# Designs tried in a protein design chat: VH-VL binders against Glutathione S-transferase TCHQD (TCHQD). Part 40

Target 1, 266 residues: Glutathione S-transferase TCHQD (TCHQD), of Arabidopsis thaliana (Mouse-ear cress) (o80662)
Amino acid sequence: MQLYHHPYSIDSQRVRLALEEKGIDYTSYHVNPITGKHMDPSFFRMNPNAKLPVFRNGSHIILDTIEIIEYLERIAEVSSGIEDATFNREVVEWMRKIREWESKLFTLAHIPDNRRLYVSKFLRMVVIARMAESPDLASAYHRKLREAYDTEDKLKDPGALRRSKDHLLRLLDEVETKLEGTTYLAGNEFSMADVMLIPVLARLSLLDLEEEYISSRKNLAEYWALVRRRPSYKKVIGRYFNGWRKYATLVKTWMFVRVRSLLRKY
Key: E = the ipSAE of ESMFold2; O = the ipSAE of OpenDDE; V2 = 0.75 times the mean of E and O plus 0.25 times the DockQ between their complexes.

## First folded at step 17 (VH-VL; framework fv_lutikizumab)

Design m4 (at its last look DockQ between E and O 0.86; V2 from the best seeds 0.85)
Fold by ESMFold2, look of step 17:
Parts: C-alpha cells; structure tokens; sequence
Structure m4 (fold): chain C 266 residues (1-266), chain A 121 residues (1-121), chain B 107 residues (1-107)
C-alpha cells in the first residue's frame, strides 16, 4: 500500500494516524503542497485534483479521507480475523461532524497576509509554468487556478471567516461536553473519531491558537495532552511539530520556497 | 519555593498494603500531571504511574497494574499511591515527580526527595 | 517496551576532561529522550530534554545530541560536583523507560 501525502496536511495526518494505530504497513511518498510539488505533471496525471492524501492499494485508488479510513477498517478486520458487522454509529457521526469544519479557510486566515500572499503568488506561477509545459493537462491546471482565486475571494468575506470560527467553537464545545463522560471522543477506547480530531488540535497548536481554543476547555486540554503521549501521534505529527520542532520545520520550509523563488526554479 | 515531599513509606511484610502521600507546595498543583518513579536499592530508575491534572487519566507500568492505584486530591495539593499486595521486588525509594509545564516532553522537572519502602519477611 | 542501554556502565575521569556517555534505544525514538543527573542519596535532576535542549539553570558544559536509536550526553569540562549517576529516559512510548545508568567518578 502507498500513501501520497505531506506531514502538514490535516487529512494526510488523519490517514497516517489510522495506519499507525492499526499497525498497517505502507510506503510513504511525500508531496509538498507549499512548494507546489503536488502540481508537477506526473503527479497531476495520477491525481488531477492535486489533493492530498492519495491512497493506493494495487489498482485501487482512494482520495476521500473517510473512505480511506473505512477501507483501512476493513483491512484490519480481515487481518485480525475478527469480523465486525457494524462500524460504530457514534464514531461515524463524529467523523462526519469533524470533517464538515472548513479547515483550509480557517488556516489561511490565521497566516500573516504577507507570507500567505507570497506563497499564493509562488503557487500561481507554478501552475502557469506547468500549463505551458503540459498542454494536455491545461484544463485541469485552469481549474486549479480558478480554485486559487475562489479561495482568495472567500478570504475577503468576513462573514465566511466568522462562520468558520463559530463552527469550530461549537464543535469544540461539543467535544468538551462529551469528554466529561468518556476517555476518548466516542467512548472509553481510542477510535477513528479521535483520529479525525487530533489533527484539528495539532493545527490549532501549529497556528499558536492553543490558549484560545484548547486551554480554555478543561477536558479538551487534558485530552490533548493525553493523545500526544501516543506513539502514533509522535511518529505522524510530533516528529515535525512537537514543541520546539515546530519552529525548525517552519524555517526549513520557508527557506526552501525562498531559494526556489529567488533562483526562479519552478 | 516549589516543593514535593513524600511520606508514608516503611517496612512491611509481603502481601500487605501501604499508602504513600506526596505533598505539593509553591505551584498550582491542579495544573500539572504527576508521576511516581521508584528506585530499588543500588539500582536504576523505574517509572510507575502517571495521573492527569484533574485525575481523570491514569496509566501504570505492567509490574504494578492491578496492585497499585495512583490518585490525587487537588483541594489538599496531595498525590497518593495506594500499594496493595506488596512484593519484595517493590522495595525501593519512591519519588513523586511533576511533569514539565509545556506538556511536550514527558520530562520530570521537579522531584521529591523520596520515601523508602521495604517489603520483607 | 522500549529498552534503553547506556554505555559505559561506569567511568572515571579527571577534572577538566571531556566526558561522553551513550544511550541506545531498542527502536527509533526520534529524539524523544531526556537526560537526568542523580547525585548519591538524592533525587534525580532533569538536565536535557528532547535529546538536545538544556533545562533552565543547567550549566552549559552539559549537552546532548543524537538521532534514531543512538544518543550521546557530553560534559565538556568535568567538574568535581558532576560526580553522579546519569540516566537517559525515552518518552516515545509508555511505559517510560530509563537506561540502567552510568556512574561517573573522578580519578
């Protein structure tokens, strides 16, 4: 099994956490969306939406995060020899609820404008260069360019940003209440609901928003501390972002983009 | 000043129980995860258990699961270790230890001086 | 459980010497490692966290490095007060485990 992903992507982290928690072996292929690698023609032909993650098992390609996790559940069931006639309904309901929050808009709104615009301009230049190099993919590249402009329009809409924040606050309040009665989100055992939530909390930490969104909630704050003790978290997320590591990771990424832009190597 | 003071150690026969206490002062006890760590005579350190800041989450080393219970009373700034069915191999100095404040490193930044426990016939 | 093996088990060195202690994990622990000093008859003291970061108030002659399974702890210029047993501790997975210790003596 192969996973095309990047460690900074929320959905990539979700799939990797699921793989690690289930002990499923896989081959990791890094594709960095901040530097535009997900838009290289060879990757784009395999994944015309340029979205991460991409999961492959033989000829079976799955792009949807929840569908990937459901597939992994079935693989784990077969490998263990234990047939599970039903997927826990509460787990599925939490997974969908957590997915519905607009993480991309929220993330971009919390990045300083000058840094965001710099990366946005770089990525648009990458798309334009790729269109010139691969005319057979021009329609797909045009779609990505339109998506970039649509995202810029949403960032200028203060109502959309407020709704995304309000949605997150309601979601975290529901989580806070649920954790009053259970160890983990969907019960007293770790589940795929936790796998969906942990990268949201890690994103808030990456954006320096823990105090506002996590520490203000007693149960959530303890839960966040609890789940970071898991080896799956440490391997998938903590490797890049645990404590001081976060800053080294961000500096390295910024320097790579700056060097490529200054040398005009797209 | 920041202090942890253990008490309740002693000499007991195998199969008996002891209850250790750890009194905290000089910091907001209820904000920190707490641990017990033990050291057999002339030996190295062995992690025993942790408890979360509210007391909701606990975890134990396999050698003590089912026999030891970690607990806390945040109103009294006190950490406890109830040790049942004691064995000679439980002999050692028991330290209470505080998790460092960031929560990223599972490191113990404040330790008590320890309380000795001897389990012998 | 992740086993931590320190080397050497004991050593003697002179004041001013550079001292190096190694710690090997039974698996890749990705810098999830802390170092402690325990002087005889006393509680351990945290020196280094996350393999290489110096705890506040710890003298700069202490340092740590390493990656994967192999880590080192260094005292750049040994002082008389550094007589102690030194322990590494992994925090990649529970139970937390310590190395067996390295006893440091001054010749």
Amino acid sequence: as target 1 above (266 residues)
Amino acid sequence: EVQLVESGGGVVQPGRSLRLSCSASGFTFSSYWMNWVRQAPGKGLEWVAYISSSGTYTYYADSVKGRFTISRDNSKNTLFLQMDSLRPEDTGVYFCARDESSGWYDAFDIWGQGTPVTVSS
Amino acid sequence: DIQMTQSPSSLSASVGDRVTITCRASQDIDNYLNWYQQTPGKAPKLLIYDASYLQSGVPSRFSGSGSGTDYTFTISSLQPEDIATYYCQQYYDYPLTFGQGTKLQIT
Scores: ipSAE 0.810, ipTM 0.921, lowest interface PAE 0.9, mean pLDDT 88
Fold by OpenDDE, look of step 17:
Structure m4 (fold): chain C 266 residues (1-266), chain A 121 residues (1-121), chain B 107 residues (1-107)
Amino acid sequence: as target 1 above (266 residues)
Amino acid sequence: EVQLVESGGGVVQPGRSLRLSCSASGFTFSSYWMNWVRQAPGKGLEWVAYISSSGTYTYYADSVKGRFTISRDNSKNTLFLQMDSLRPEDTGVYFCARDESSGWYDAFDIWGQGTPVTVSS
Amino acid sequence: DIQMTQSPSSLSASVGDRVTITCRASQDIDNYLNWYQQTPGKAPKLLIYDASYLQSGVPSRFSGSGSGTDYTFTISSLQPEDIATYYCQQYYDYPLTFGQGTKLQIT
């Protein structure tokens, strides 16, 4: 089993958390979306949407995060001979609910404009370069380029930004309410619903929004503290983004982008 | 001054119960996860249990699971350890310890001086 | 459970000496390790957190390093007040576990 992913990717984090929680071994491939590696022709041919993660088991490729997690759940069940009670209807409902919030716009809106625009420009240049190198993929690359511009337009739309924020607030409020009655999101046991939520909280923390969105909610704050103590979190997210570590991780990527930009090596 | 003060220790017979208290001062008690750590005579440190800031989450070492109960009263800035079915191996100094709340590491940054518990026939 | 093994169990050194204590985890704990000092009759004191970061107020002669399963605690210049037992502690997984301790004495 192979996973193409990156620590920055929320969906990648979800899949990796699932893998770790289930104790499933896999081969890890890092594909940095900020540096444009997901636009490399070899990867792009396999995944023209250029979205992470990509899960591969033999000839079977799964691109959808929830489908991947469901697949992993099945693997775990088969291997253990035990049906996982946590993978029930409520879990699936929460998984889908949490996935409805798209973090990309929200994240970008909270990145300084100078940095955001720099990376955006860089990635567009990468796409253009790849388009020139692989004419057979030109149409797909062009689509990605268009998406990049569309994203920029959305970022200029205060209504879109507000909708994204409101969606998050509603989600977190629902979570807060749920946690009043249960230890975890879908009950008293850790489940894949939690796997879906944890990266969202981690993103908020990464963006220095923990006080505003998490700490302001009593149950969620304790929940957040609890889940961060899990080995899966520490391995998948903590090692990259906890405290000072986030700076090390981000600086490396930023420097790489800067250097490539200066050298015009896309 | 940030301080933790344990109390309630004593000498008890096996099978009896004891309730330890830890009084917190100098900080917002309700914002911190708390722990009990014990130390048998002449031995090392053993983590016993933790409790979340509001008391929602608790976790126990296997050695005390089912016998000990960690709880807290945030209105009184007090942490408790109810110890039931005490055994000789439970003998030791019991410390309450505060979890550091930086959010990215878990360490016990504040400790009480401990309260001694002796379980003997 | 993650087992923590300290080495040595006891150590004697002279004032001004460099002292090194090792802690080995039974598995990779990814720097989720703390070091504590316990002087006789006193409560433990946090010295190092996250394997290498000095706790506020702790003298700079104390340091920590390591990765994976192997970690090192160092006193660059041993002082008389450093007579204590030192413990490593992992917080990678629950239950939290301590090393057996290293008793440090001054020769």
Scores: ipSAE 0.884, ipTM 0.941, lowest interface PAE 0.6, mean pLDDT 94
ESMFold2 (binder alone), look of step 17: mean pLDDT 92; pTM 0.943

## First folded at step 18 (VH-VL; framework fv_lutikizumab)

Design n1 (from k6 with heavy chain D99E; at its last look DockQ between E and O 0.89; V2 from the best seeds 0.86)
Fold by ESMFold2, look of step 18:
Structure n1 (fold): chain C 266 residues (1-266), chain A 120 residues (1-120), chain B 107 residues (1-107)
Amino acid sequence: as target 1 above (266 residues)
Amino acid sequence: EVQLVESGGGVVQPGRSLRLSCSASGFTFSSYWMNWVRQAPGKGLEWVAYISSSGTYTYYADSVKGRFTISRDNSKNTLFLQMDSLRPEDTGVYFCAREEGSYYDAFDIWGQGTPVTVSS
Amino acid sequence: DIQMTQSPSSLSASVGDRVTITCRASQDIDNYLNWYQQTPGKAPKLLIYDASYLQSGVPSRFSGSGSGTDYTFTISSLQPEDIATYYCQQYYDYPLTFGQGTKLQIT
């Protein structure tokens, strides 16, 4: 099994957490979306929406995060012979509820404007260069260019950010209430509901928003400390973002983008 | 001023019980995860158990599971370790330790330790 | 459980010497490692966290490095107050485990 992903992507983190928690071996292929690597012609032909992650098992390719996790559940059941005693309707309901929160706009709105604009310009230049190199893909690259401009327009809309924030607040309040009665989100056993939630909390930590969104909620704060103790978290997320590591990671990524832009190597 | 002070250690026969206490001062006790770490005479350090800031989450080393119970009373700023069915291998100095409250599962404040001897 | 093996078990060095202690994990622990100093008759003291970061108030002569399974603790210029036993501690997975300790003496 093969996973095309990047460690900074929320959905990539969700799939990787699921793989690690289930002990499923996989081959990891990094595709860096922050630097535009996901739009190289070879990868774009395989994945024309240029979204991560991409999961492959033989001839079977799966692009949807929840569908990937459901597939992994089935593989784990066949391998272990254990019926899914903890995978139930509540887990699925939580997974879909958590997925509905729009994380990309929220993330971009909390990045300093000069860095955000620089990366946005870099990605637009990558798309233009790739369109010139691969005319057979021109309509797909044009679609991606339109998406980039649409994102810039949304960032000018204060109401869109407010709605994303209000949605997150409602979600976290519901999580806070649930955790009063259970160790984990969907019960006293760790489940795929937790796998969906943890990367949301990690994103808030990455953006230095723990005080506002996590620490203000007693049960959520303690849960966040608990789940960071898991080896799956440490391998998938903590490796890059635990404590001071996040700043080194951000500096490295910024320097890479800046050097490629200055050298015009797209 | 930030201090942890253990008490309740002593000499007991195998199979008996002992209750350790750790009194905290100089910081907001209810905001920190707490641990017990022990050190056998002339030996290294061994992690024993943790308890979350509210007391909701606990975890134990295999060597003490089912025999030891970690607990806390946040209104009295006190951490406890109830040690039942004591064995000679439980002999050592028991430290309470505060987690640094960040991402490193490191112990930034330790008590002086309280000695426990289990012998017949 | 993750086993932590320190080398050497003890060593003697002179004031001003460079001292190196190693810690090997039974599996990759990806820099999830802390170092402690325990002076005689005292509780342990945190020196280094996350393999290489100095705790506040710790002199810059102390340093840590490494990756994967192999980690190194260094005192660049040994001082008399550095007489202690030094422990590594992994925090990749529970139970947390310590190395067996390295007793440092000054000749």
Scores: ipSAE 0.814, ipTM 0.922, lowest interface PAE 0.8, mean pLDDT 88
Fold by OpenDDE, look of step 18:
Structure n1 (fold): chain C 266 residues (1-266), chain A 120 residues (1-120), chain B 107 residues (1-107)
Amino acid sequence: as target 1 above (266 residues)
Amino acid sequence: EVQLVESGGGVVQPGRSLRLSCSASGFTFSSYWMNWVRQAPGKGLEWVAYISSSGTYTYYADSVKGRFTISRDNSKNTLFLQMDSLRPEDTGVYFCAREEGSYYDAFDIWGQGTPVTVSS
Amino acid sequence: DIQMTQSPSSLSASVGDRVTITCRASQDIDNYLNWYQQTPGKAPKLLIYDASYLQSGVPSRFSGSGSGTDYTFTISSLQPEDIATYYCQQYYDYPLTFGQGTKLQIT
């Protein structure tokens, strides 16, 4: 089993958390979307949407995060001999609910404009370069360019930004309410619902929004502290984003982009 | 000054119970996860239990699970350890320790400890 | 449980000496390691967190390094007040576990 992912990718984090929690071994491949590696022709041919993660088991490729997690659950069941059929209904409902919030716009809106625009321009240049190198993929690359411009337009739309924020707030309020009655999101046991939520909280922390969105909610704050104690979290997310570590990781990526830009190596 | 002060230690017979207290001062007690760590005479440190800021989450070492109960009263800035069914191997100095509360689970503030002796 | 093994168990050195203590984990703990100092009759004191970061107020002569399963604690220039037992502690997984300790004496 192979996983193409990146630590910055929320969906990658979800899948990796699932893998770790289930104790499933896999081969890890880092594909950095900030540096444009996901636009490489070889990878792009396999995944024209250029979205992470990509899960591969032999000839079977799964691109959808929830589908990947469901697949992993099946693998774990077969291996353990425990016919625990389908995800608990509540778990599935939470997984879907959490997935409904798209983090991209929200994230970009909280990145300084100078950095955001710089990376955006860089990635556009990368795509253009790749188009020139692989004419057979030109249409797909063009679609990615269009998406980039659409994203920029949304970032200029206060209404769109507000809707994203409000959606997150509602989600977190629901989580807060749920946690009043249960240890974890879908009950007293850790589940894939938590796997879906944890990367959202991690993103908020990464953006220095922990005080505003997490600490302001009593149950969520304790929950956040609890789940960060798990080895899966520490391995998948904490090693990159806990405290001072986030700066090292972000600086490294930023420097890479800057150097490539300066050298016009796209 | 940030301070933790343990109390309640003493000499007890095996099978008896003892309740330890840890009084916190100089910081917002209710914002911190708290732990008990013990040290047998002439031995190293052994983690015993933690409790979350509001008391919602608790966890125990296997050596004390089912016998010890960690709790807290945030209104009184006090941490507790109820020790039941005490055994000779429970003998030692018991420390309350505060977790730093950031991204690393380190004990940055300790009490001076309270001695517990379990002997027949 | 993750076992932490310190080496040596005891050490004697002179004032001004460089002192090195090692800690090995039974598995990769990804720098989730702390170092504590305990002077006789006192509570432990946090010196290093996350394997290499100096706790506020701790003298710069103390340092930590390492990765994976192997970690090192160093005193660059031993001082008389450094007589203590030192402990490593992992917080990668629960239960939290400590090394057996290294007793440091000055000759």
Scores: ipSAE 0.895, ipTM 0.947, lowest interface PAE 0.5, mean pLDDT 94
ESMFold2 (binder alone), look of step 18: mean pLDDT 93; pTM 0.949
ESMFold2, look of step 19: ipSAE 0.811; ipTM 0.921
ESMFold2 (binder alone), look of step 19: mean pLDDT 94; pTM 0.949
OpenDDE, look of step 19: ipSAE 0.894; ipTM 0.945

Design n2 (from k6 with light chain Y94W; at its last look DockQ between E and O 0.88; V2 from the best seeds 0.82)
Fold by ESMFold2, look of step 18:
Structure n2 (fold): chain C 266 residues (1-266), chain A 120 residues (1-120), chain B 107 residues (1-107)
Amino acid sequence: as target 1 above (266 residues)
Amino acid sequence: EVQLVESGGGVVQPGRSLRLSCSASGFTFSSYWMNWVRQAPGKGLEWVAYISSSGTYTYYADSVKGRFTISRDNSKNTLFLQMDSLRPEDTGVYFCARDEGSYYDAFDIWGQGTPVTVSS
Amino acid sequence: DIQMTQSPSSLSASVGDRVTITCRASQDIDNYLNWYQQTPGKAPKLLIYDASYLQSGVPSRFSGSGSGTDYTFTISSLQPEDIATYYCQQYYDWPLTFGQGTKLQIT
């Protein structure tokens, strides 16, 4: 099994957490979206949506995070010898509810404008360069360029940003209420619902928003402390972002992008 | 001044019980996860148990699971360890310890320890 | 459980010497490691967290480094008050485990 991902991506983290919790061996291939590597022609031909993660098991190529996790659930069922045509509905319902929150817009709104625009301009220049180099892919690259401009337009709309924040607040309030009665999100056992939520909380911590969104909710705060004790979290997320590690990671990432842009390395 | 003070240790026969207390002062006790750590005479440190800030989550070392119960009373700033079915192997100094913060599972504040001797 | 092995078990050095203590984990713990000092007759004191960060109030002569399974604790210039037993502690997985300790003495 092969996973094309980047460790800083929320959906990549979700798939990696699922793999680690299930004890499934996989080969990791890093594709850095911050430097535009997911837009390189060779990778783009394999994945024209330029989305991460990409999961591969033999002939099975799966792009959707929930579909990947459902596939992994199926593999675990076969190895246990239990045949089952029905998946746990509560877990799947939580997974879909959590996915519906727009994390990209929220994240970009909390990055200083000069850094955000710098990275956005860099990625648009990468797309333009690739379009000129690979005419057979020009329409796909043009679609990605239009997508980038649409995102910039949404950032100018205070209503869209407020709706994303309000959605997150409602989600976290619902989680807070659920955790009054259970150890984990979908019951007293760790499940794929937790796998979907943990990277959201890690993103809030990365953006220095933990106090506002997590610590203000007593059940969620204890849950966040509990799940960080898991080896899966420590390997997948904590390696890069635990405590002071996040600041070193952010500095390294920003310097890397700035140097590549100044040298016009696309 | 931030302080943790253990009490309740003593000399007991195998199979008997002791209840250890840890009194906290100088910080918001209800905001911190708490631990017990023990040290046999002339030996190293062994983690025993933790309890979450609200008391909802507890976890125990295999050597004490089923015999020891960690608890807390946040209104009195007090941590407890109920030690049942004591064995000679439980002999040592028992420290209560505060977690550094949720990210490092480090013990940044320790009590002075209370000695427990289990002998026949 | 993750086993932590310290080396040496005891060590003698003179005031002003550079002292190095090694801690080896039974598996990769990715810098999820803390160091403690225990002065005779007292409780342990946190010195270093996350392999290399100094706890508040700890003198700068103390440092930590390492990666994977192998970690090092260093005192750059030994002082008389540094007589203690030193412990590493991993926090990659529960139960948390400590090394056996390194007893440091002054010649």
Scores: ipSAE 0.751, ipTM 0.893, lowest interface PAE 1.2, mean pLDDT 88
Fold by OpenDDE, look of step 18:
Formats: structure tokens, sequence, C-alpha cells
Structure n2 (fold): chain C 266 residues (1-266), chain A 120 residues (1-120), chain B 107 residues (1-107)
């Protein structure tokens, strides 16, 4: 089993958390979307949407995060001999609910404009370069360019930004309410619902929004403290983004982009 | 000044119970996870138990599981350790320690400890 | 449980000496390691967190390094007040575990 992912990717984090929680071994491949590696022709041919993660088991490729997690659940069941029925209905409902919030726009809106625009330009240049190198993929690359421009337009739309924020607030309020009665999201046991939520909280922390969105909610704050102490979290997210670690990771990526841009190596 | 002060230690016979207290001052007690750590005479440190900020979540070392209960009263800024079915091997100095709890689980504030002796 | 093994168990050095203590974990703990100092009759004191970061107020002569399973604690120039037992502690997984300690004396 192979996983193409990156620590910065929320969906990658979800899948990796699932893998770790289930104790499933896999081969890890880092594909950094900030540096444009996901636009490489070899990877892009396999995944024209250029979205992470990509899960591969032999000839079977799964691109959808929830589908990957469901697949992993099945693997775990078979291995343990425990025919535990499919995801508890509540777990599935939470997984879907959490997935409904798209983090991309929200994240970009909280990145300084100078950095955001710089990376955006860089990635566009990468796509253009790849398009020139692989004419057979030109149509798909062009689609990615269009998406980039659409994203920029949304970032200029106060209404769109507000809707994203409001959606997050509603989600977190629902989570807060749920956590009043249970230790974890779908009950007193850790589940894949938590796997879906944890990366969202981690993103908020990464963006220095922990005080505003997490600490302001009593149950959520304690929940956040609890889940961060899990080995799976430490391995998947904490090692990259906890405290001072986020600076090292982000600076490294930034420097890479800057150097390539300066050298016009796309 | 940030301070933790343990109390309640003493000499007890095996099988008896003892309740330790830790009084916190100088910081927002209710915001921190708390721990008990013990040290047998002439030995190293052993983690005993921890409790979340609200008290909802607790965890114990296997050596004390089922016998010890960690709890807290945030309104009184006090941490507790109820020790039941005490054994001679439970003898030692018991420290309460604050978990920094931001990004790393380090015990940044310690009390001076309270001695517990379990002997016949 | 993650076992933490310190080496050496005891050490004697002179004032001004460089002192090195090692800690090995039974598994990869990904720098989730702290170092504590305990002077006789006192409570432990946090010196290093996350394997290499100096706790606020701690002298710069103390440092930590390492990765994976192997970690090192160093005193660059030993001072008389450094007589103590030192402990490593992992917080990668529960239960939290300490090394057995290294007793440092000055000759």
Amino acid sequence: as target 1 above (266 residues)
Amino acid sequence: EVQLVESGGGVVQPGRSLRLSCSASGFTFSSYWMNWVRQAPGKGLEWVAYISSSGTYTYYADSVKGRFTISRDNSKNTLFLQMDSLRPEDTGVYFCARDEGSYYDAFDIWGQGTPVTVSS
Amino acid sequence: DIQMTQSPSSLSASVGDRVTITCRASQDIDNYLNWYQQTPGKAPKLLIYDASYLQSGVPSRFSGSGSGTDYTFTISSLQPEDIATYYCQQYYDWPLTFGQGTKLQIT
C-alpha cells in the first residue's frame, strides 16, 4: 500500500491518522503541493485533479478521503477477524459533516497577501511549464489554472469568506455541544469522526487561530488537548506543526519556493 | 508566584487509604493538566497519574490502576490523589506537577512533595 | 510501555568539564523527550523540553540533542551547583516514563 501525501494537506493528515490508528503499514511518498510537485507529469497522469492524498493498493487507486478511510476500516476488520459492521451511523454522519467544510479558502484568507500571492504565482508558472513539457496533459493543466484564478476571485469576495467562516463556526459549535456529553465526537471511543476533525483543529492552530476558535470553547479546548496527546497525532501532525516546529517546516518550504522562483526553475 | 504545595502524606499500614492534596496558586489552575509523580526512597521518578483541566479525562500507571484515583476541585485550586489499598511499594515522596500542556508535555512546575510511608 | 535507559548511572567530573548523559528509548519517540534536574532533597526541575529546547531561566550551559531513540544531555562547563540527579522523560505515549536517572558528582 502506498500513500502519496503531504503534511500540510488536511486530507492527507486524515488518512495518515487513520492508518496510524489502525496500525496499517504503508509506504509514504511526500508530494508537496506548495512546491508544485503534485503537478509533475508522472503524478499528474495518475491524478489529474492534483489533489492529495492518493492511496494505492496494487492496481486499486482511491482519491476520495472518506473512501480511503472506509477502505482502511475494511482492511482492519479483515485483519482482526472482528466483523464489526460498517462505521457506526453516527461516525459516518460526522465524517460527512466535517468534510463539508472546505478549508482551502479559509486557509488562504489567513495567509499574508504577499506570501499567498507569491506562491500562487509560482504555482501558476509551474503549471505553465508542465503544460509546455507535456502537451498531452495540456487540457488538464489548463483546468488547474482556471481553478487557481477562481480561487483568487473567491478570496476577493467578502461574502464567500464570510460563508466559509460561518460554516466553520457552526461546525465547531455543534462539536462543542456534542463534547458536553461524550469524550470523543461519536461517543466515548476514538473514531474516524475524530480523525476527520483533528486536522481541522490543527489547521486552526497552524494559522494561530487556536485562541479564537478552540480555546474559546471549553469542551473543544479540552478535547484538543486530549487528542494531541495521541501517538498518531504526534507522528502525523505534531512533528511538523507543534509549537516551534511549524516554523521550521514552513520556512523550509518557503525557502524552496523562493529559490526556485529566483532561479526561474519551474 | 506560581506554586504547588502537597499535603496529606504520612505513615499508614498496608491496605489502608490515604488522600493527598495539592494546592495551587499563582496561576489559572483550571487551565492546566495536572500530574502526580512519586519517588521511592533512593530511587528514580515514577509517573503515577494525570488529569485533564476539567477533570474529565484521567489516566493511571498500571502499578496504581484500580487503587488510586486522581481528581481535582478547580473552585478550590486543589488536586487530589485518593490512594486505596496501599502497599509497601507505594512508599515514597509524592509530587504534584503541572503540565505545561501547550505543545509539549513537560512538567514545568513541581511541588516540594509529601512523604508517604506504607509499613506494618 | 516505552523504556528509557540512561547512561551512565553515575558520573564524576571536575568543575569546568564537559558532561554528557545519554538516554535511549525502546522505540522512536520523535523528540518527545524532556530532561529534568533534581538536587538532593528538592523537587525535580525542568531543564530541556522537546529534546533540545532550553526551558526559560535555565543556564545556557545546558543543552539537549538527539533523534529517534537516542538522545544526549550536555553540560558544557560543569558548575558546583550542578550536583544533582538528571532524568530523561518521554511523553510520546502513555504511560509517561522516566529514565532511571544519572547521579552527577563533582570531584
Scores: ipSAE 0.851, ipTM 0.927, lowest interface PAE 0.7, mean pLDDT 94
ESMFold2 (binder alone), look of step 18: mean pLDDT 92; pTM 0.942

